# VH-VL binders against V-type ATP synthase subunit D (atpD), part 19

Target 1, 210 residues: V-type ATP synthase subunit D (atpD), of Coprothermobacter proteolyticus (b5y8b7)
Amino acid sequence: MASTVSPNRMTLLALKRRYTISKRGLKLLKDKLEAMVKAFRDLYTEFDRERRYIEELMEAFVELLNQYESETSPAVRDRIRSMQLFQVEYELSTRMVFNIKVPFLDVSLKRMDIPDLYLQTGPAFYKALSVYEELLPHLLKLASLRNALHMMSVEIEKTRRRSNALEYNVVPELERTIKWVQQYLDEMERSQTVRIMKVKSMLEKERGNA
Short names: E, the ipSAE of ESMFold2; O, the ipSAE of OpenDDE; V2, 0.75 times the mean of E and O plus 0.25 times the DockQ between their complexes.

## First folded at step 11 (VH-VL; framework fv_anetumab)

Design w5 (from u2 with heavy chain S108T T110V, light chain R26S N98D; at its last look DockQ between E and O 0.01; V2 from the best seeds 0.00; counts 0 for: pae E 9.1 > 2, placed apart)
Fold by ESMFold2, look of step 11:
Structure w5 (fold): chain C 210 residues (1-210), chain A 126 residues (1-126), chain B 111 residues (1-111)
Amino acid sequence: as target 1 above (210 residues)
Amino acid sequence: QVELVQSGAEVKKPGESLKISCKGSGYSFTSYWIGWVRQAPGKGLEWMGIIYPGDSNTRYSPSFQGQVTISADKSISTAYLQWSSLKASDTAMYYCARETYTIYKDATAVFYFDYWGQGTLVTVSS
Amino acid sequence: DIALTQPASVSGSPGQSITISCTGTSSDVGGYNYVSWYQQHPGKAPKLMIYEVSNRPSGVSNRFSGSKSGNTASLTISGLQAEDEADYYCSSYAGSDDYVVFGGGTKLTVL
């Protein structure tokens, strides 16, 4: 920047406007970054609550599956594996998280009729179906929340890098360049004043010697 | 989703005080400048001043410096414009507007008003 | 002291193109890319149409375009429609202080 700037009054005015705008922009960017970090932490809290709930459901589901296997013969278990027990319905939506559009997948399950299985299984099978019916939508929600956190972290990092570049590189360089141009112009003005005074003094001496 | 909602119309007499409001929602209120713009009947837009609610930093147009007070309460996401003594010449529509920005890595920046309040009509007559 | 000069009115027929000018100085319009354009229908709040001289916000028709030459910015509206009848204002930052000026406004009449 130093060797490419011409030190004149128009350049000084342009640099001062860039400096003013850059400082306003830096302030806005820092405050946006603070707000983005707060929104990220709020979303992370939601993610952590979902994760804990899913862990509870998964523990219950595994226990019910173990009981189901002890209550149900291998032949019946093979029959059940060939059946469609649920119809999956889904809807893709968008949630705004601090100026970022994040996709969310809303899922629901509809249980299909299951004839004759009650007589060939025990209570654990139907309890397991009920837990799975709740578990799957929550798992997909958790995946959506994880994706949202990732997208936010990318934008936060980009914003932080822009803020740092302005604060520690661009703004200080503008300050130094403005100072240099101002000093150059002040020296030019002083030199012009000295030349004018010299000419006046020489003219006064010439009159006195004439 | 970004919304600026202004207080209702006011009818006042010369010499009275007035404080009008602009409530921002759907965005981070403390992260954007809020400007106030005046429009006298049959006249154009006049920029009055701007505030950064995050730290209450304010700037006034030279034409309005000392004539009005711009303030904000970030706890309720609200900016204010107030007069200590109204004049008949203060009859106008008053808009608040959010100033947004594009900031480039090289410190090049552009600022502009992207969302405007519905306006508050202030009528000052005897 | 900074002033942005706009014509008081312009008119055009449906389907034509018109241009609204905004003249400033080398200290604002000429020296920087801070020019924005706003549309205001009677009784309504202004709406941002152009920022940074020539950029359109999302949702603004590509019939609206902006440009700058020297100290004059221009808003061009192609394919005039009756709904374009409104007041149009340019704006720019002024001087080294952080304040904004608007042009006097231009009333567009669609004949």
Scores: ipSAE 0.006, ipTM 0.526, lowest interface PAE 9.1, mean pLDDT 83
Fold by OpenDDE, look of step 11:
Formats: sequence, C-alpha cells, structure tokens
Structure w5 (fold): chain C 210 residues (1-210), chain A 126 residues (1-126), chain B 111 residues (1-111)
Amino acid sequence: as target 1 above (210 residues)
Amino acid sequence: QVELVQSGAEVKKPGESLKISCKGSGYSFTSYWIGWVRQAPGKGLEWMGIIYPGDSNTRYSPSFQGQVTISADKSISTAYLQWSSLKASDTAMYYCARETYTIYKDATAVFYFDYWGQGTLVTVSS
Amino acid sequence: DIALTQPASVSGSPGQSITISCTGTSSDVGGYNYVSWYQQHPGKAPKLMIYEVSNRPSGVSNRFSGSKSGNTASLTISGLQAEDEADYYCSSYAGSDDYVVFGGGTKLTVL
C-alpha cells in the first residue's frame, strides 16, 4: 500500500480515517466473536446433556427390545412391524440461537389402540413403546441442536477470519502506510523550511550590503 | 497486555462478610468469562464458578452454589467474590482467572484459563 | 461427576524427562481435547502450560509437552531444570455441566 499511495495531507487524513474505522470494526468483531462463543457454550452444554440423556434412553430401549424379541415369535414380530403403532404429528418451529435462526422439528406421538396387542407382545414391548415415545422427540431435538452448533461454528469461524484479517493485515498495513506518509510529509516540510530560511538569509545579506 | 489484579489479603472472623475483587485490564473485560478458583492451604485448585461480565451471567460449581456470590461491575472492569458469612473453612487463597476458548469445526469447544490473578489470601480465624 | 486423578508426587534429576499423568474417571470426559495443564510455584498463581492436550501458549518452554492416550492425559517435561520444581494441575472442561474440573495436583521435585 505504501508504494502505491500518493503522499499528501489529504491521503494522510483518509488513511487515518480508514484506520479508525478499521480499529472500531475490529473491536466490534472481537466482541461479537466472544458473545457468539458464549452462546455456543450454552448451546453445547444443552446439546451434551441431551446427548447423554438419549444415550441412557437408547440403552434402556435396546434392552427392552431384546426382551421383546425373546418373548415373541418371529411371526408376531412380523405382524407388529406391519402395524402402525403411532400417529405422528410434526410441527416445524424455530429457535433463535444468538442471531441465527435454527429450525426445530417437534414431534408428537400418539399411541394407537391396537386390539390384543398386549396379549401378543407382552410388557416389554409396551415399555419399549414408552421409551420410544420419549426418545424420538429428543433425538430430533438433538439433531436440531447439533445443526445449531454447526451453524454457530461456521459463523464463529467467519467472524474470526474477518477479525484476523483486520487485526493482522488491514490495520498493520494502514499503520505502516500512515507512518510512511507522515514521515514523507515531515521531510518535505523540513526541506521547505530550510529553503525559506536560505532565501531570507540571502535577502538580509543583500540589504546589509546596500 | 492482559492483566488481572486482585485485592489484598483479608483477615476476618467467622460470621463476617467479605467481598474481594479482581480487576481486568489489557483486553475487553466484558467479552471474556472470569472464573474464581479456591485453593485451601496445602490443597489443590477448586473451581468455584464463572461470570460473564457483559451480562453478569453466572455459573457456580455445585460445591459453591449458595455459599458465595460472584458478581461483576463492567464499568470498572472488576469481578467480585463475596461471602455473607465467613467460616473458618473459607480460609484459602482465591484466584481469579480469565477463561479462553477454542471452537472446532465439528462444533465442539474447549475452555481453559489463560490468565490468572495474583491471588487473594483470605484468613478466617477466631 | 468428572474427576481427574494425578499422582501426588513425581521426582526427577536435572536433565531427565518426567511425565505426569492425569486420568479421567468418566469416559464422557469425551472431549478428547479438553485437557489443560497448569504450573504453580509456591506462593504464586497458576500458569497455563498446556491447553487442548498438547498446545503450548506463547512464552512456555518447548520442554513442556502434552499428550493423551485413552482417558489419560500426560504432561512431559524434558530436560528437567530446578525451576521446574512446582505443583502441576491438570484440568478438563465438563461440557454437560459447563464447569471446569481440576486434578488433585502433582508435586514435582527436582533432585
């Protein structure tokens, strides 16, 4: 930048303005970044809690399924697989994470009343259904949270890159250029002063000899 | 240069109230979490809690929940740790520390303390 | 609750390499990169020596290095010097509860 800039007072003023704006921008980006990280932390905590809860449910669910499998004939299981066990309702919602709009899918499960199902499947199956009713909404929530975290991470990285660009490239370059222009102008001013002094001295000598 | 400066040593009696301070400088005070860590004499470091001075969001360790109050005054870049009623067992060195972070592409994060105050010794004795 | 276990003490002679271990009790300390190490001299504040298992902050000697295997993080100090005599603490971030946990600390003695 220094080599391409015309060293004059107007340029210096313009550079200083750019510098000020860049510095302010950098500050804002840094602040935003930190705020985003805070939000990310909160979201991550929630995500991790949800993940652990789901893990527990999954373990219970698998155990119950194993029990169900052991208690039922393959024929019965095949029949059950062909049945609609739940009425599922879906609702799309949105959650604001920091300044990011994240879609959430809310699921409502209603158990169908199937005659003789209990007689055919046993208690393990019903317990499994209950766990599933709890598990599915949480799985979807987890997915949404993960998506939110991902979106946040992307935004954080973008912000960081912008911040870094200002901090390590733009601002330093402006500083260097400003310094260069200032030095140039100072030197020019000195040279002019010397010239003026010289002329003054010459005139004084001429007057003295007259 | 990032610096955390804590208030001076305190000598108190059981039942007295106390508020110690941690002043941050050299960085955006409102943009970083500040944590408090206790170290009893001859013992290890104990995480007490953290505060985000920007909005005063506070989180406590379960062990310290209700036992202390963490606060901040962003106008003077100062975080506080306070007791309503000190106990002899509160005798310890107390450190404030700035929490920093790394965010990964896989949407995970790590938090740790990169700058520490010099510590405030609190002695509670009859 | 996440707990970190460190040996109470380790010792070494000048010039030697020593390792301090930090073992998590929970597999869920699952943030493979959540471990940090702090050095504390007597009467001084802790100093960050390693973050994210193996990264050194600016100003920290390259004699300090970190690694992790399974649920155990390790701090290695090579070329042991008298000045390295201090207490060392490992720490980990607990994501689910949003708190930091410290190990019990290890006293390093330089013989």
Scores: ipSAE 0.252, ipTM 0.699, lowest interface PAE 2.1, mean pLDDT 88
ESMFold2 (binder alone), look of step 11: mean pLDDT 89; pTM 0.919

Design w6 (from u2 with heavy chain T110Y, light chain D97Y N98T; at its last look DockQ between E and O 0.49; V2 from the best seeds 0.00; counts 0 for: pae E 4.0 > 2, unsure alone 73.5 < 75)
Fold by OpenDDE, look of step 11:
Order: structure tokens, then sequence, then C-alpha cells
Structure w6 (fold): chain C 210 residues (1-210), chain A 126 residues (1-126), chain B 111 residues (1-111)
């Protein structure tokens, strides 16, 4: 940049302004970045809590399924697999996470009333259904949280890149250029002063000889 | 230049209250978490808790939950660690540290303490 | 509780390379990629030496390096110097960044 700018007072002023703006921008980006990271951490905590809960449910679910499999004939299980056990209702919602809109899919399951199902499958099956009713919405929530974390991470990365560009490239370059222009102007001023002094001295000498 | 300056050494008796301080400078104090770490004499580092001065969000180690209070005054860029009633077992060096981070696109994040205070020695003796 | 296990002590001669291990438990959230290493001289505050398993902060000697294999993170100090005599602690976040754990520390003696 130093080689491409005209070293004059106007240029210096413009550079100083750019420098000030860049510095301010850098500060803002840094602050934003830190705030996002804080939010990210909080969101991750929520994500982890949800994950742990799901893990617990999954363990219970698997156990119940194993019991169900042991208690039912393959024919009955095949029949059940062909049945619609739930009516599923979906609702799309949006959650704001640090100015990021994250879609959430809310699912509600309504158990179908199937005659003689209990007699055919036993208590383990029904317990499994109950666990499933709890599990599915949470799985979707977990997925949404994961997506939110991803979106936030992308934004954080972008912000960081911008911050880094200002901090390590733009600002230093401006500083360097400002210094260069300032030095140039100082030197010019000195040179002019010296010229003026020389002229003055010459004039004085001429007056003295007259 | 980032710096954390802690309050001076304290000598107290059991049952007394104490509040020690950690002042941050050279950075945006409200934008970084500050952690407290205990080190008993001849022992290792123990994480006590962490606070975000921007909103005073505080997290404690289970071992220190209810035992100490972590707070911050953002107006003077200072974090605090306090006891309502000191015990002899509270005798230790206490460090404050700034938490920094790296976050990647895959939503992975790493946190670590990049700057530390000089420590505050707390001695509790009868 | 998540724990990080370090050897109590390690020793080496000047110029040698030594390695300090830090082994985490299976329950560590996100694995052991959150491992940081701190150096502490007697009577001094800890100093960050390695973060994110293998990264060095500015101002830290290139003699210090970090690595990870499985559930074990390692700090390697090459070209051991007298000044390296200190306690070394590994650290990691657990519970999805809810709490921090430190290893028990390793005393490095330079013979």
Amino acid sequence: as target 1 above (210 residues)
Amino acid sequence: QVELVQSGAEVKKPGESLKISCKGSGYSFTSYWIGWVRQAPGKGLEWMGIIYPGDSNTRYSPSFQGQVTISADKSISTAYLQWSSLKASDTAMYYCARETYTIYKDASAYFYFDYWGQGTLVTVSS
Amino acid sequence: DIALTQPASVSGSPGQSITISCTGTRSDVGGYNYVSWYQQHPGKAPKLMIYEVSNRPSGVSNRFSGSKSGNTASLTISGLQAEDEADYYCSSYAGSYTYVVFGGGTKLTVL
C-alpha cells in the first residue's frame, strides 16, 4: 500500500480515518466473537443435557425391545411392523440463538388404539411405546440443537476470519502506510525550511554588500 | 497487554469471611470467562469455577458448589472469590485465569486458560 | 467424576527428550481433544504451554510439543534444559464444557 499512495496531507488524513474505523471494527468483531462463543457454550450445555437424557431413554428402550422380542412370536412382530402405531403431528417452530434463526421440528405422537394389541404383545411392548413417545421428540430436538451449534460455529468462523484479517493484515498495513506518509511529509517540510533559510541568507548577504 | 492482577496474601482465622480479587486489563474484561483455581500446599491444581463478567453467569465445580462464591464487577474489570466462613482446609494458593477458545466449523470447541494471575496465598490458621 | 491421570514424576538429563502422559477416562465429553498443558515453576503461576493437544502459544519454545493417541495425551519436551524443571499439568473440559479437570501433575526433574 505504501508504494501506491500519494504522500500528501489529504492522504494522511484519509489513512488515519481508515485506521480509526478499522480499529473500531476490529473491537466490535472481537466483542461479537466472544459473545457468540459464550452463547455457543451455553447451547452446547443444553445439547449435552439433551443427549444424556436421550441416551438414558435409548437404553431403556433397547431393553424393552429385547424383552418384547423374547415375549412375542416372529409372526406377531411382523404383523405389528405392518401396523401404524402412531399418528404423528408435526409443528415447525423457530428459536433464536444469538441472532441466528434455528428451525425446530416439534413432533407429537398419538398412540393408535389397536384392539387386542396388548394381549398379543404384552407389557414390555407398551412400555416401549411409551418410551418411544418420549424419545422421538427429544431426538428431533437434539438434531435441531446440533444444527444450531453448527450454524453458530460457521458464523463464529466467519467472524473470526474477518477479525483476523483486520488485526493482522489491514490494521498493520494502515499503520505502516501512515508512518511512511508521515515521515515523508516531515522530510518535505524540513527540506522546504532549509530552502527558505538559504534564500533568506542569500538576501541578507546581498543587503550587506549594498 | 493482557494482565491479571490478584489481591495480596491473606492470613485469616477459621470462621472468618474473605473476599479476594482478580483485576483484568489489556482486553475486554466482559468478553472472556474468568476461572478460579485452587492449589493446596504441595498439591495439584483444582478448578473451582468460572464466571462470565458480561452477565455474571457462573459455573462451579461440584466440589466447590456452595463452598465459595464467585462474582465480578465489570465496572472495574474485577472478578472475586469469596468465603463466608473459612476453614483451615481452605489454606491454599488461589489463581485466577482467563479462558480463551477455538471453535471449528464442525462445532467442536476448545477452551483453555491463556493468562493467569500471580496468585493469592490464603492462610487459615487458628 | 472424570479424571486425568499423569505420572507423579519424570526425570531426564539435559539434552534428552522426555514425555509426560495424560490419560483420561472414557466418559470425557468430546474426547481428549480439549487437552491443554500447563507448566508451573515453584512459587509461580501456571503457564500455558500447549493447547488443543498440539498447539503452542506464542512465546513458548518449540522444544515443547503435544500429541494424542487414543485416550492418552502426551507432552514431549525435547532438548531438556534445567529451566524445564517444573510441575506440568494437563487439563481438559468435561461435561460439554461445564467443568474443567486437571491432571494430578507431573514433577519433572532435570538431572
Scores: ipSAE 0.232, ipTM 0.693, lowest interface PAE 2.2, mean pLDDT 88
Fold by ESMFold2, look of step 11:
Formats: C-alpha cells, sequence, structure tokens
Structure w6 (fold): chain C 210 residues (1-210), chain A 126 residues (1-126), chain B 111 residues (1-111)
C-alpha cells in the first residue's frame, strides 16, 4: 500500500471522489500547458523578429561608426566622447502573457542639442546618431522579451511537472488503491454470505433433529 | 499513436475547385500547428503554409499566398487545403505535417515536423 | 527565392560513412539552430531524422548525426545500409520565424 488505507465503503467513496477531482485537474493542467506553449510560440516569434531587425541596425551602426572614425579628427572625437548626446526616458510597464505578469521597459531617446557639432564632423556621425536613436529602444525591448520568454519557460516546466505527477504517479496510485479496496470489500461480502449459509445449515440440521 | 490521415487521390481538370483534408488523431489537435507541403513530380519539398487549428491563425509561404486557402475544423480534428481554380501546374503530391516543439528552461525553443500524413496525389489534366 | 543548397546526389558503399551538406546564410543556418533533416523513401512521406541541428528523435538510429559549421549544416550517416537509400531534405525557418524553407534534396545511393 502507498498509505495505510482502511478498506471500508466510506474510504472507497472518498478515494473515488479524489480520483474524479484528480482526473479533472489533470485535464485542466494539460489544457493550460497547451495554451502556454502557444503563447510562448507567439512571443518567441516577436522576439525573433526583433532580434533580426536589431542585427540589421547593428550592422548599419557599426559601418557608420567606422565612417565616423575616418571622417572625424581625434581631437573632435575626444570632445564628442565627453558629451551627453541623448537624454534617456523610460517607463516600466507590465504585460500579461497567459496569466503571467511580465515587466516591460519602454525606452525613448531625446537627442540633446549640442552647439557647433554639425560643423566639426562629417555626415556619418549624424546618420549614426539616427540609427542609435532607433537601436537602443529596440535592444531594451529585446531584453524585455527575452526575460518574458524565460519567465514563461519556467512556468511551462512547472506545469509539466505538475501534470506528470498527476498523470504518472497520483492517478495511477489512486486507481490501484481503489481496485484493491473494491476487491477487499467484494471478498468481505462473499465471506459474509458463506458465514450466513453455514449458520443456516447448522440451524437446519438442529431443527431436523428436533 | 499520433496519426495524420489524408483524403484520397484526386483527378481534376483545369479550372475546377478542390478541397483536400488531413485528419489528426492520437493527440490534442488544437495544440499543434499543421503545415502543408507540396512535392511536384520528380521535385523536392515546398512548404506552402501552416495553420494553428485552435484559433485558425494561418501563415502562407510568399510563393503560395493567394494561390490556396488553408483552413481547419477543430470539431472534427481536420485541416484543409483548398483551390478555387486548379491549374495543370498544381499537379503534385500534397502532404500535411504536424509541427511540434522543444522548449528549454533557458527559453531556447525549436520547432520541427515530427509526423507526416501519407500524402494526397492531385492530378490536373485536360 | 531564399533557398538552402544541397548536392543533387551522393553515394557510398555499405558500411561506409557519407555526409550531406545544406548551405544557407547566417540568417537561416549560421546564426541559428533551426535546421532539421528529413528522410523520404520513394513513394513514402518524409520522416524526421534530425532536429535542432544535431538532435535525434526517439527511434532514429545513432548512425545518423547532424552538425553545423559556419553557414553549412551537415547530415552524416555512418555504417551505411541498403535501407538508407532515399532522398534527404534539410529545412530551416526564415522570415522572422514565420515560414519554413526546404533544401532542394539529395538522393543518397547505396552501391
Amino acid sequence: as target 1 above (210 residues)
Amino acid sequence: QVELVQSGAEVKKPGESLKISCKGSGYSFTSYWIGWVRQAPGKGLEWMGIIYPGDSNTRYSPSFQGQVTISADKSISTAYLQWSSLKASDTAMYYCARETYTIYKDASAYFYFDYWGQGTLVTVSS
Amino acid sequence: DIALTQPASVSGSPGQSITISCTGTRSDVGGYNYVSWYQQHPGKAPKLMIYEVSNRPSGVSNRFSGSKSGNTASLTISGLQAEDEADYYCSSYAGSYTYVVFGGGTKLTVL
């Protein structure tokens, strides 16, 4: 026995009730898991789209930085390194992904007005600023999507483990215990019938002698 | 046992309509994407599109967008591929396939076709 | 117009090892692990042999292995057997994970 179970009619009914609740719970976990995987796939598609776009922007940005280094004197480059070129504005929000509250970081850049900069650099610098202004918000969105996928993957695995525990451990053990208790009660009923017949036979022999 | 059973071979004339089917059994039909793959005689495999039967979300290959309609009836666990007007160039074997997944705890994920239907031969000739 | 390139044919004798290549780009092969391999016997449906570049589904012999170097994925079949004679297709995902592309196929002949 998995537990010390008293084999009586009350226990059998309780076990059958637990079995029914466990089977329904298993179906609900399976349905939940299926929905979570679909939501994960949809979010992963968004993540992959974002990642590919960022790769395009990064390639353009690196090429523009190389041109900037070629177009701009070391003295001007040193001056630019000491400047704050952008003001970063952000907002932390949340998005519900299949009952999981996932934090998202929304970022925007405001280009600072730096006097005389347009006279000291070539065109590649300003093009690079424009690409970076788009690139950074997308990078931070990618990080938020990656975190959301991780939170989803953990919950999917947790749900799989709960489903597996019910399907391969709890439900089969209840089935075996119910079968054992039912067989025990059937044997007790059969034994009672035999005892009644023996007593009746003994009483009939006594009456027949009297 | 996961099984995809497709409708039987079809012989059609150009301009006729056709709807072929793919019935899934042995798994939760609404939980997996079903893809359609074309194979012209003597040629390779061409992905046509895919559907998620649970919500009818559908994606088409750019090569087949507007050429066919992919649909599903989740009440009978069946996906469909449909032409409104067949061409001789539509002569091919058509497979359905179930897309499954592997999702790891570190959020990496991969999708691939694990079960295929037996194929439906469509012949379009005058 | 995006394609995975495979050799048209490859051959080997029983007991030998052969390799089938699948060449794409960084965006469909080199930078990602989405490559799968399918075996198709004449008149039969394709069968999944390898997913995730190198993983075997249950029931697939360990004679089949997959790998990747740069933008080229490879299917290696060791200990060739007559029943390995078939067409082999690689596949990957493209278009922001929205659609699938197959290679042109490779006919394996076991001599």
Scores: ipSAE 0.278, ipTM 0.685, lowest interface PAE 4.0, mean pLDDT 85
ESMFold2 (binder alone), look of step 11: mean pLDDT 88; pTM 0.911

## First folded at step 12 (VH-VL; framework fv_anetumab)

Design x1 (from w4 with heavy chain F111W; at its last look DockQ between E and O 0.59; V2 from the best seeds 0.00; counts 0 for: pae E 2.5 > 2)
Fold by OpenDDE, look of step 12:
Structure x1 (fold): chain C 210 residues (1-210), chain A 126 residues (1-126), chain B 111 residues (1-111)
Amino acid sequence: as target 1 above (210 residues)
Amino acid sequence: QVELVQSGAEVKKPGESLKISCKGSGYSFTSYWIGWVRQAPGKGLEWMGIIYPGDSNTRYSPSFQGQVTISADKSISTAYLQWSSLKASDTAMYYCARETYTIYKDASATWYFDYWGQGTLVTVSS
Amino acid sequence: DIALTQPASVSGSPGQSITISCTGTRSDVGGYNYVHWYQQHPGKAPKLMIYEVSNRPSGVSNRFSGSKSGNTASLTISGLQAEDEADYYCSSYAGSDNYLVFGGGTKLTVL
C-alpha cells in the first residue's frame, strides 16, 4: 500500500483518520465478541442442563418401554400404536438471545382417557406415558437451544474474523503507511530547507563579489 | 508473550486475613477469564473459581463458595484471591490461570486454562 | 459427583510409549466435552500439553498426543524421556455446572 499512496499532507491526514476509525472499530468488535462469548457460555450451560435432564428421562423411558414390551403382546402394542394417546397443544414463543431471535415451540400434552387401556397395558405403560409427557417439551426446547447456540457460534466466528482482519491486517498496514508518509514528508522538508540555504548562500556570494 | 505473575509466598496464622495477587501481561487482561486453582500438599488440582476482569463477574466452586473472595483490578491487570479468616486447612499452593475457549459451529464448546502463574504458597500454622 | 478418573500412577522405560487414561463419570464431563491435559513437574506450575483431546500447543513436543474413545480420553507419550517424569492431570469443562473439573492426577515414573 505504501507504494501506491501519494505522499502528501492531505494523504497523511486521511490515513490518520482511517487509522482512528479502524481502531475504534476494532475495539467495538472486540467488545462485541467478548459479550457474545459470555452470552454463549451461559446459554451453553442451559443447553447442557437440558441435555442431561433429557438423558435421565430417556433412560427411565427406555426402561419402562422395555418393561411394557415384556408385559404386553405384540397385538396389543400394535393396537396402541394406532391410537391417539395424547391431545397436543402448541404455542409458539420467541426468545431473544444476544439480539438473535430464536423461535421456541412450547408443546403441552394432554393424556386421552382411553377405557380399559390400563387393563391391557399395565402400570409400566402409564409411567412411560408420564415420562413422555415430560420428555417431549424438553426435547423441543433442547432443539431450540441448539439452534440458538449454532446461530451464535456463526456470529461469533464472523465477528472474530472481522476483528482479526482489523487487528492484524488493516491497522498494521495503516500504521506502516502513516509512518512511511511521515518520513517521506520530513525528508522532503529537509531537502527543501537545504536547497533554500544553498540558494541563499549563492546569492550572498554574488552580492559580495559585486 | 502471555505471562501471569503471582505474589510471593505467605506465612500466616489461623484467623488472619490474606489477599494474594496475580498479574497478567502480554494480552488483553479484560478479555479473558482468570481462574484460581488450589493444590494442597501432595494432592491434586482443585478448581476454585473464575473471574472476568472486564466486569468482575465471578463464579465459585461450590466447595469454595463463601470461603474465599475472588476479585480483580483491571486498571493494573491484576486478579486477587482473599481470605477473611485463614484456617490451617487453607495451607496449599494456589495457582492463577488464564482461561481460554473454543466454540464450534456444531454448538459444542470447551474452556480450559492455557497459561498458568508460577503459584503462591500459603502456609497457615499456629 | 462430577469426576474424572485417572490411574494413580504409570511407569515406563526410556524410549517406550505409555498411555494415561481419563474417564468421565458423566456424559458432559469427559464425554461430550473436550478433555485437556496438563503436565506438572515437582514444585512447578501445571503446563498445558494437550487441549481439545488431541491438539498440542506451540512448544509442546510431538511425542505427546491425545485421543478419545467414548468417555475415555487418553494421553500418549512416545519415546519416553526422563524429563517426562511428572504428574499429569486431565481436565474437562462441565457445561451444566459451568466450571472446570480436574482428574485426580497420574504420577508418571520413568524407570
Scores: ipSAE 0.801, ipTM 0.924, lowest interface PAE 0.7, mean pLDDT 91
Fold by ESMFold2, look of step 12:
Structure x1 (fold): chain C 210 residues (1-210), chain A 126 residues (1-126), chain B 111 residues (1-111)
Amino acid sequence: as target 1 above (210 residues)
Amino acid sequence: QVELVQSGAEVKKPGESLKISCKGSGYSFTSYWIGWVRQAPGKGLEWMGIIYPGDSNTRYSPSFQGQVTISADKSISTAYLQWSSLKASDTAMYYCARETYTIYKDASATWYFDYWGQGTLVTVSS
Amino acid sequence: DIALTQPASVSGSPGQSITISCTGTRSDVGGYNYVHWYQQHPGKAPKLMIYEVSNRPSGVSNRFSGSKSGNTASLTISGLQAEDEADYYCSSYAGSDNYLVFGGGTKLTVL
């Protein structure tokens, strides 16, 4: 791998400068990776907490839907299916996670007024509506959190691959090349010094032999 | 060579304070979470909490919140577990462990302990 | 509340294979149990034997293997030896305020 590099002092200096820049870049990438992974863990904890809460609400909601269907005649259920029960209001926002702008969807529901159905449906219908009003915003928040985690996982992998390329390819090759050039130049300099000292010793013997 | 070395066994009376240590070497101490795990005599392993020494971010199991303090001194690569007032029920073996992770492409993740300290036996009796 | 269920004990004869189970009831992320296994000899610290369901750390014998089916992870020890007699714990991510949870442990006895 060092066979394509001319061994001179200008080349050695250029290689050492490139090595310094590469080592600095590697440290910056490792520092950024550590910060991103910590931020990912914090967001993952929020996601998992939200998911577990939604599982509780979903179990309750499904049970209430089953009770609603047992309490309500098919004709009334068909009429309710044709009604619009909620109006959806939403806002797109941005949440900054380690300098990555991540979109978030904030949702609220407004229950529309409909004719009185109390005697036709029983209590499970209204309880199910109340659970759904809480459940849907949480579900959409969960979807936003999952998307944020995905965007972060992509950036973490990208940063890890760039860090690995410097650490295992670029920096080791520079180290080997610098070592080869330095050893070559050191041996050349030592050989020249020994030659000069031998010439001086020969000249001193000529004076002493006079 | 990753190594976690804990402080020696302790015998204490109820009401006394105690701080035990876990020194990490052979790796970048500030780049990994350190967890504490309790094992009561004859019982299984219980996760107590974790700390990220790089910024001192600390999390506790609900079972141990407010009962112990987890801290770290990153200048000497050491994590600590501390009680302000010991109880007889605190008698147990206490391990520190280094935590690592995998983050998957589907955004799922997992955490596990790859290296463990030798343990510190804490005995609390009058 | 999350629980990893393990049998209290398992036994086997030298040279045979045994399997230790670990069932999660509410420990799912992305539809997978991410289960890790630790071995603990009496008076010693736990040691990581299997991580991410089926991966072996360097220095762990290939007699140890891990697998998952549904909500149950399994640790299999082939060619059972006397030195395998120990307690075995599974662990998984718990979420919320608990980041990791351990199973109750399984005592392996070599007959």
Scores: ipSAE 0.522, ipTM 0.772, lowest interface PAE 1.8, mean pLDDT 85
ESMFold2 (binder alone), look of step 12: mean pLDDT 89; pTM 0.919
ESMFold2, look of step 13: ipSAE 0.420; ipTM 0.715
ESMFold2 (binder alone), look of step 13: mean pLDDT 89; pTM 0.918
OpenDDE, look of step 13: ipSAE 0.792; ipTM 0.919

